# Designs tried in a protein design chat: VHH binders against DNA replication and repair protein RecF (recF). Part 10

Target 1, 363 residues: DNA replication and repair protein RecF (recF), of Pseudoalteromonas atlantica (q15zz5)
Amino acid sequence: MKLDSVQIRNLRNLQHVTFKPSHGVNFILGINGSGKSSILEAIHYLGFGRSFRTSKHKNVIQNEQESFTVFCECLEDSTTQRLGLSRSINDTVSVSINGIKGNKVSDLVSLLPVQIFTPQSSDILLGAPKLRRKYIDWCLFHVEHSFLTCSNAYSRLLKHNNALCRKQQVGYANPQRVYWTDLLAQYGSELTEFRNAMMTRLIPLITSNLAQFLPEFCVEISYYRGWEKGLELNEALTKSADRDYKNGYISVGPHKADVRFKISGKPAQEVLSRGQLRMLVAALQLATTQCLMSYTQKTCIFLLDDVGAELDAAKREVFIDRLLESNTQLFVTAIEEHQLEFIDKYQNKKMFHVEHGQVREES
Short names: E, the ipSAE of ESMFold2; O, the ipSAE of OpenDDE; V2, 0.75 times the mean of E and O plus 0.25 times the DockQ between their complexes.

## First folded at step 2 (VHH)

Design d02a (from d02 with S102F; framework vhh_podentamig1; at its last look DockQ between E and O 0.05; V2 from the best seeds 0.00; counts 0 for: pae E 6.8 > 2, unsure alone 58.5 < 65, grease 28.6 > 24.2, SAP .815 > .668, placed apart)
Fold by ESMFold2, look of step 2:
Structure d02a (fold): chain B 363 residues (1-363), chain A 123 residues (1-123)
Amino acid sequence: as target 1 above (363 residues)
Amino acid sequence: EVQLVESGGGLVQPGRSLTLSCAASGFTFSDYDYGWYRQAPGKQRELVAAIYGGSTLYADSVKGRFTISRDNAKNSIYLQMNSLRPEDTALYYCAAELYWDFSGYTPYDEDYWGQGTQVTVSS
């Protein structure tokens, strides 16, 4: 479902903001420091339970306030859905769904698939493998009902097995080691099957998008599952057991997985310019949006922060067009109006101007 | 202020049953997964049972005898301990761990532990 209205209280410089976005594309203009990224941050909180700008949630609360809140209304089958999230100075999270408190953040975020494209989005390619695992897992969370339960079970088993590795370092054998390792292998194999299936869906979509965004390159995409090819996971865990207990952690499994991007046998980040890396990220994020539409028909809320700095004019228009074709409600920030000169072609759009933490719809 | 408060421990005879409870406060209860751990004198702390989503895990030594459950309305976790044996004698701890944020951005980067409740099984 798409946002009909958004209400923001005490988030950075946004004391009390209410606006009614278009179900199509929403353009948000303002100078640096006006509050335009804070509006995206509020919507991001509804889709992730956290900020894309900081891990310190109290820094998002307006000065001298105890908490911030974000509310939205969505129309579903002639019924208004009311969703809310609040974070307090003591880092407490409160989720409200249709007036009912005590909900999980995962309940809220499962209703509102959100993606964001920022100047920092190239970190998916330049950063640690966990960022590429998060890319796959975001799509799995929204497409595969059973994924979250499997992922949570694996994470708890991994933590427990790591603790067993540390206890072995003090000279005691654990008589239940095989039992816990077998459970880890069971859930790890299932998690890997989810990820393999998702990569099979995503690779053709990414490749198709790259023909438009980076036509001069042939990008090879491969998935490393996190252990030696040709072994079952239980075999790999057995093979690494002595090393793992010596080192104090489990060294093989889906928690070590990665997605690799190569051009002519070289890592893509060694070949592509910063601007070209942003095009690769755009192709990746369009692919997950397309996958969400194809398998679930869910609406994606897509946030484009600082689009003028990230994409050249031709690429901005193409990216926005492709997102809108994929059942997407779009929010785009820009500093200067000329960065959006192509917008007259869109009929389902709204323009908002932001200054001093206040939002004005252009009429 | 996060709190996990265990109760229900005590002295019981072998073959009897006991129910441990853990009351949680100071955080969004339904966002966490929960486990029961135990530590006998002179031994290492070990996982007894865990509950996550709609699923459970059990140590081999307690399978079929112990049942973990969760009541989100009461913010409480329970451990039903049937057919108790002397080797079940231990200090039992409740723990809360956050696993719902599969994206790798967890808002809570720490486990919470209770103070424990003693279970003693002897004739």
Scores: ipSAE 0.039, ipTM 0.531, lowest interface PAE 6.1, mean pLDDT 83
Fold by OpenDDE, look of step 2:
Structure d02a (fold): chain B 363 residues (1-363), chain A 123 residues (1-123)
Amino acid sequence: as target 1 above (363 residues)
Amino acid sequence: EVQLVESGGGLVQPGRSLTLSCAASGFTFSDYDYGWYRQAPGKQRELVAAIYGGSTLYADSVKGRFTISRDNAKNSIYLQMNSLRPEDTALYYCAAELYWDFSGYTPYDEDYWGQGTQVTVSS
């Protein structure tokens, strides 16, 4: 879906904002503190149900207000969707889909694929394996309808099995242990199959993107599923049972999976500069966008925050071009107009100016 | 305030049936998965039944006898317990856990628990 209109109320310094974005690229220009990132944050709420800036929703609500609201009209397949999300100071959430309230946040999120590129995006490479799992899982969430059920089931079973590990009275041969471990193995195997399939799709796309984004490097991409090769998950769980019970947690399974990036046999993060790492991340996020489009025909909303600070001019332009080629709707923030010198080549574009929480479309 | 209130427990004879109810309030009901747990005297709390992403799971000991269900319109979950046995005697708890986390961010880190309802199966 592409956003046709966006309304924001009581979100940080944005008291009441309404704008109609281009279905192509939208440039948002303003000085620091003007509210540019807040606009992206509003859109981010629609795509994720949360902010990319803070875990505390209360801090996103405008001062002295009870709640903030983000509303949009979207177009997909010649139909208009009306989507709304509100967060209150008591952390309650209200989701509206086509005028119907009481929907799940996940229902809203499933309708609007959103990605964001920020300085923190490099954490996909620099941070814990969980972030790389979530990279895959984002794409699976939007591409595979049964993924969420499987993933959630595994997560809950994992929690339960971990609890069993902490119970000294439950031996490895205990029927209850066997029963729950078997279920864990079943869902874990299914989850792993989803991820394997997705990685098979993503790796060629990533590699292709890297040929343009980082041509000077050959990046080897591998997927570690979270347990020993050659073993079924149930076998692996059995093999590690004594250790797991000793430690109080399940040590093997898809919750231990990771995506590995290597250059000349070394971790990519040890070889690449900060700027190069950002290009690698850009390649990754472009790949998931491409994958989404190919398999679902859905369009992705892509948010680029402070693009002038994140990428040099040449790479910035290339990244934007490639995203647009993937039929994305782009929102790009910048502090200065000179950072966007290449914008004249885009025909389907809009320019917005943000000042003191007000948004004005440039005519 | 987040609340889970269990009801329906009591004293029953073996072979009888009970239906437990859990009413949720103070949060978006549909954004959570739900489960029933029980704790017998001297034993640790154990999972009895759960609904995860629309799928139902049961402990081996209750499979075929217990049925978990949910009603989003009523913000409630239920546990139908048939063919009750003395070993089913326990304090039964309703639990709510956040339904999804595909971004790696969980808005609520805590599971919500009810106060429990006592089920006693005795001749």
Scores: ipSAE 0.149, ipTM 0.630, lowest interface PAE 2.0, mean pLDDT 90
ESMFold2 (binder alone), look of step 2: mean pLDDT 79; pTM 0.793
ESMFold2, look of step 5: ipSAE 0.014; ipTM 0.478
ESMFold2 (binder alone), look of step 5: mean pLDDT 78; pTM 0.783
OpenDDE, look of step 5: ipSAE 0.021; ipTM 0.482

Design n04a (from n04 with L107W; framework vhh_8pnl_2; at its last look DockQ between E and O 0.01; V2 from the best seeds 0.00; counts 0 for: pae O 14.4 > 2, unsure alone 56.3 < 65, grease 24.4 > 24.2, placed apart)
Fold by ESMFold2, look of step 2:
Structure n04a (fold): chain B 363 residues (1-363), chain A 124 residues (1-124)
Amino acid sequence: as target 1 above (363 residues)
Amino acid sequence: QGQLVESGGGLVQPGGSLRLSCADAGFTVSSYYMAWYRQAPGKERELVARITSGGDTNYADFVKGRFTISRDNAKSTLYLQMNSLKPEDTAMYYCAKYPSEDFYGTWEYSFDYWGQGTRVTVSA
C-alpha cells in the first residue's frame, strides 16, 4: 500500500515532521546532516521494525527524549489505514494498527513492504551468505503466508541443536538426539522447499533486469541449499554428526545456504567493479519488487538513499523508471539539485527540502 | 515450541493484590524475552511488562510502581505481581514469549507464542 501522510516525532534531529508524499516519486534534498536519511530511516522502521543505520535503538531517539514515533496513513484499495510505531529508550516497542495497540511488529511490517538502496547495499554481494539469505527471505516473508512460522521454528531448533552439540562435546549424554535431529531436518527441508520455489520465480526476473543494467555480462545465478547434492537433510545431518559434536555446532542445512553469482565461472564480486556491483544489487531489488507485485498485487515502498553517490545519471534514471513501472512508491534523497536534473519528466512527483531537521514541500 | 499456561487470575477488591503465573512447558525460558499483555473488552491488547533474557524489566506507565514482573528459569515460570489493583486493571492477561538472540536476523522478533489468558476482575 502507498503512504498518504507521514508524521515523525523525536527521531534523531527530526523533532516534529509531517509531510504528504506523492504516490509516485518523492525527491528529498538536503545537505549531509540535515535529516534526509533520517526521513528514510523513519519509513524503514515502519517496514522492518529496526533502523538501517544502527542496531542501537537509543541512537535513533532524539537527544533528551524518551521515545520516537513514526505514524502514517496509507491507501489500500481506496481504504485508508492508520499505522504507527514507537520505540522507547527502555526498548519498549508499541505498534498501532487502525487504533488497535498491542500488535506484533510482524503484523505491522507485513503490511508495508519496504526496500532500501544505500551506499552499503553492495554488502549483499560482498558480505557473508547470511545477507543473501535475507534477500530471499524478505520476498518469502511478503509472498508466502507460512514462511515466517517455518523459518522461526528452524532457527529455534538450530539454536537448540547447537546447544546440544556443545553439551555432548563436554560429555553430557543426549538421549533425545535422534528426535531433535529429525525435527531439525523436517523444518530444514521445508525451509529449503520455500527457498527453492522462490529462486525459481526470482531468477528469470533478475536475468531480465540484468539484460538492461549489465548487458555486457552473463551472470549465472544458482542457489546452494547448504548441504551436499544427493542427500536428504537428515542423511546429511547424520553424516556430519561426529564433526558437529566435535566443533559444537550444526555445520549443514539451510542456515548454510547461499545464492551464488558467477561470471565465466568466477564469483561476480571478483569480476565486477563497485559501480557494476551496485547495478547487480539494483537488478536483485527490482526483481523482488516485481515478484511482490506479481504474486500479491502489493505496492513496495522503495527508499533510495544518496542517489548521486550510488548511481551515475543514466543508470539512476533507468532504475527509477523501472521501479515506478512496478507500481512502487519511491523516496529518493540527494544532496544537490543538479543530481536530479532528469526529474522534470515525472508528472507524479513531489520535491522536499530538508534543513536542520525541518521539511518543506517545494511548490 | 511450547505451551504457555496462565493462572492466578480472579476477582479482587480495589487496592487488592494478585500474582499471575505463566508456566512454559517444553522450553527453557532463559533463551526468550517474556512479557505480560492485557486486553479489556473493546480495547486493544497492550503491553503491561516485559523481561529480557538477561533479567532487565520494562513496564507500561499505567502500571509502573504497582506491578512487578519476574521469572524463575529453573521452574520455567513467568510471574506478574499485581498490587494496588484498580477497576481499570480489569482484563484478560496473557503471557507471551519470543526469541531474544540477535544473530538470527530481522525475523526473530516475529516468532510469537501466546498463552490462553487468565481473567482479572477488580470490582469497584
Scores: ipSAE 0.000, ipTM 0.248, lowest interface PAE 12.1, mean pLDDT 82
Fold by OpenDDE, look of step 2:
Structure n04a (fold): chain B 363 residues (1-363), chain A 124 residues (1-124)
Amino acid sequence: as target 1 above (363 residues)
Amino acid sequence: QGQLVESGGGLVQPGGSLRLSCADAGFTVSSYYMAWYRQAPGKERELVARITSGGDTNYADFVKGRFTISRDNAKSTLYLQMNSLKPEDTAMYYCAKYPSEDFYGTWEYSFDYWGQGTRVTVSA
């Protein structure tokens, strides 16, 4: 699904913005503070139900306003979808799909695969394992229809089992323990199977992308499922039961899973420079985009924030080209025109200028 | 909540076969994790086989390829095909439907997801 029109109201310095993006690449130019990132943030809300800049929705609402609204018309298979999201000062969310209110955020998000590349995107490599799980899960969410149900079930069961651990009232042979541990193991195993299958698909794509983005390195990619090799999850849970009950939380399972990147046996983040890490992240995000397209025929909306600051000219061009080859609708922000000197080669493009919260399409 | 009803148990000679069925009149089997358990006299209930909502199957170690769990979504029925039965397989076999999202954390509903069982006796 591609954005045909976007309307933004009361989002930061964007009081009332309307624009019609290209289905190819959209360049957004403006000085610092003009509102470029806010435009991306608006689109990000449609794809995630949240901001990439802040966890506090209140701070995204324009001053003296009660709520912000992002609305879009999307085209998929010659059908127009009308999608809207509003957030209020009290953090309540309203989602509208084709004029019907009361939809879940997940319903909206499922319709619009969105990815974003920012300076913070390197955190997928530098940060906690959870970020790498989210990387896999984004792709699963959009590719596997049953994933969300499984993931949500596991999360709820995990919460419940953690609570049982904290109560320390359930012995090893207690039927309650057996029952809930078994359920946790069932959903956990399925979740892990989803992730394993996805990683099997992603690794070749990532490796292929890295051959172009980081040809000087051989990156080894591995998936740690979150518990000991050779054991079923229920066995692992049983093995760790005493420890888990002592500590008050389940210590094994897919919630402990991780993706590992190594170069010559060392963690990639210890070997690669900051710029090289960014290229690795670019390869990762390109891979999920490629995977999405291959398995669902859906188009991904890809947001590149301040690309001139993040990548050198040659790398920027390569990244943009590869994304467009995957039939993405691309939004790229930049401060200066010289940062986008290669844009003339793109036929399906639009240029937008942002000034003081106003957006103007360049004719 | 629908009631699970097992059937297909009986007396069989070693090496024989049985097909167990579990029917749920109230729910679509495809929407749930399903499993077969068994309980022998004097032993604890143990997992025999499971099938996920996605259709993935897992078996206990003792199954060793002898049993197959499957489901018919149209009939809302779960099956356990049991081949090469052994005396050690003698037990009460139970069908289990795992709770929906609405029942997580509620122990009181756990028993609603079990059938009454069907007895399998393997004897010469």
Scores: ipSAE 0.000, ipTM 0.217, lowest interface PAE 14.4, mean pLDDT 88
ESMFold2 (binder alone), look of step 2: mean pLDDT 74; pTM 0.753

Design n04b (from n04 with F103W; framework vhh_8pnl_2; at its last look DockQ between E and O 0.10; V2 from the best seeds 0.00; counts 0 for: pae O 12.7 > 2, unsure alone 57.4 < 65, grease 26.4 > 24.2, SAP .669 > .668, placed apart)
Fold by ESMFold2, look of step 2:
Structure n04b (fold): chain B 363 residues (1-363), chain A 124 residues (1-124)
Amino acid sequence: as target 1 above (363 residues)
Amino acid sequence: QGQLVESGGGLVQPGGSLRLSCADAGFTVSSYYMAWYRQAPGKERELVARITSGGDTNYADFVKGRFTISRDNAKSTLYLQMNSLKPEDTAMYYCAKYPSEDWYGTLEYSFDYWGQGTRVTVSA
């Protein structure tokens, strides 16, 4: 779905902001501290139920307020949808879909595929495997209807099985432990099948994009599923059981999965410069955007924070062009107007200026 | 093991009322989303009403205005007040509890729990 209007209340320095974005590209210009990243954060909440800047939702609520609210109107199959999310200081979340409350966060975020590219996006490559698992899982969440149920079931069973390991570590064996282990293996195998299928779709897209963004490198892309090749998951769990019970946690399974990028046998993050890592991330995110377009009826909302810091001059325009060709509504922040000299070629665009938490549409 | 225990079903005439209860023997209702579902003979299970941890409610169109979902956190009990009952409301009614979910799985998880159901029959 594409956003027709956005209303933000009491989010960081944004007391009350309303604007009507273009369905194409939206340029948001302002100095650091003006509120431009907070506008992206508001839209990110609609697509993820959480901030990209902090895990602590109370830090997002404007000082002395009890909650923040983000509301939007958007198009789905020629029908206007009205979507809202509010978070309160007591961890209460409220989701409104067409005036009806009592919805799960997943009901909202499934309607609005959102991606973000920030100065910190190279953390996908430099950081822990969890970030690379989230990369795959974002695409699965929006493409595969059964994925969320499977992923949540695995996560709950993993937590339960870890607790059983800790109880057995101190002598309290659960008589149903084989049942819980088998159930963990069942959902873990299903989760892995989802991820294998998604990687099969993504690798050709990533490889094609890398020919454009990093033509001087041949990047080998592989998926490590989280346990020894040649074993079923229940066999791997049985093989590690004595170690897991002594250590108090499950050490094998899809929660240990990773996506690996190598150049001439070395990890890509040890070979590529910071600018080249950003190009690899751009190729990754373009691939998930392309995959979403291929398998769903929905548009992607793509947030590009601080485009001048993230993309070299040769690649800024190309990345935006490729995103727009992939059925994307784009929001781009920039500090200085010279970073946007290429925008005159776009016909479906709007420019917004942000100052002290206030937003003004240009022209 | 957490279990949900429904009660309050029975036989009622059209236009009558019933109040279903669901006791949560294993987990506090105040921290999770809870819902009532129903399944008529030969039909798929369908959502009747949902209430969030924050108290927001959502009702299926076929029961809106006739049913009221509520929770009593002191008694760890979920309720469904059913008024103006119709023969089409005849079904097995199930209580369900589940965590709110997001992309990152940030909420404390427990198993999704379902009761064994309570029968509601609305005879013409």
Scores: ipSAE 0.007, ipTM 0.361, lowest interface PAE 9.5, mean pLDDT 83
Fold by OpenDDE, look of step 2:
Structure n04b (fold): chain B 363 residues (1-363), chain A 124 residues (1-124)
Amino acid sequence: as target 1 above (363 residues)
Amino acid sequence: QGQLVESGGGLVQPGGSLRLSCADAGFTVSSYYMAWYRQAPGKERELVARITSGGDTNYADFVKGRFTISRDNAKSTLYLQMNSLKPEDTAMYYCAKYPSEDWYGTLEYSFDYWGQGTRVTVSA
């Protein structure tokens, strides 16, 4: 699904913005503080229901306003979809799909695959394993319809089992323990199967992308499922039961899963420079975009924030080209025009100027 | 929150068959992962069979092809067809479901549900 029109109201310095993006690449030019990132943030809300910049929705609402609203019209299979999201100062969210209110955020986000590349995107490699799980799960969410049910069930069961661990009142032979542990193991195993299958699809794509993005390195990619090899999850849970009850949380399972990147047997983050890490992340995000397209025929909306600062000229051009080859609708922010010197080669493009919270399309 | 109601249990001779049903008046079974559990007297509750939202099925080792879990989405009903029943299959059988939450945790639906159970007795 591609955006045909976007309307933003009362989002940071964007009081009332309307623009019609290209279905190809959209360049957003403006000085620092002009509102470029806010435009991306608005689109990000449509894809995730949240900001990539802050966890506090209140801070995204324009001063003295009660709420912000992001609205778009998009095209899918020759049908126009109308999608809207509003957040209030009390953190209430309202989602509208084709004029119907009261929808879930998940209903909205399922319709609009969105990805973003920012300076913080390197955290997928540098940060906690959870970020790498989210990387896989984003793709699963958009590609596998049964994934969400499984993932939500596991999450709920995990929470419940953690609570049981904390109570320390449930003995090993307690029927409740057996029951809930078994369920946790079942859903955990299924979740792991989803992730394994997805990783099997992603690894070749990532490797292919890295051949172009980082040809000087051979990156080994592995998936750690979150418990000991050779054991079923139920067995692993049983084995760790005493420890888990002592500690007050379940220590094994897909919530402990991780994706590992190694170069010559060392963690990639220890070998690669900052710029090289960014290219690795670019390869990862491109892979999920490719996977999405291949399996669902859906188009991904891709947001590149301050690309001139993040990637050198050669690398950013390659990244943009590869994204467009995957039929993405691309939004790229920049501070200076010289950062976008290669844009003339794109036929399906638009340029937007942002000044003082106003957006103007360049004719 | 929907209530699960099990039915179909009863007395049967060894080698006989029973079909258990689990009805959910509040929700469609297609939106949930569903399972059958059983608990024999003096024993722990154990998994019998499970079916995912996608229709994938898993069975306990003791089932050995004797039981089949299925669902009718239109009727919001889960089934367990039990064939070649054995005395050791005597137990209270329970239906369980697990609802979906919002992807980002915006929905607070905290627990799965199970019914009151239906008793299956296999005796000569």
Scores: ipSAE 0.000, ipTM 0.218, lowest interface PAE 12.7, mean pLDDT 87
ESMFold2 (binder alone), look of step 2: mean pLDDT 74; pTM 0.757

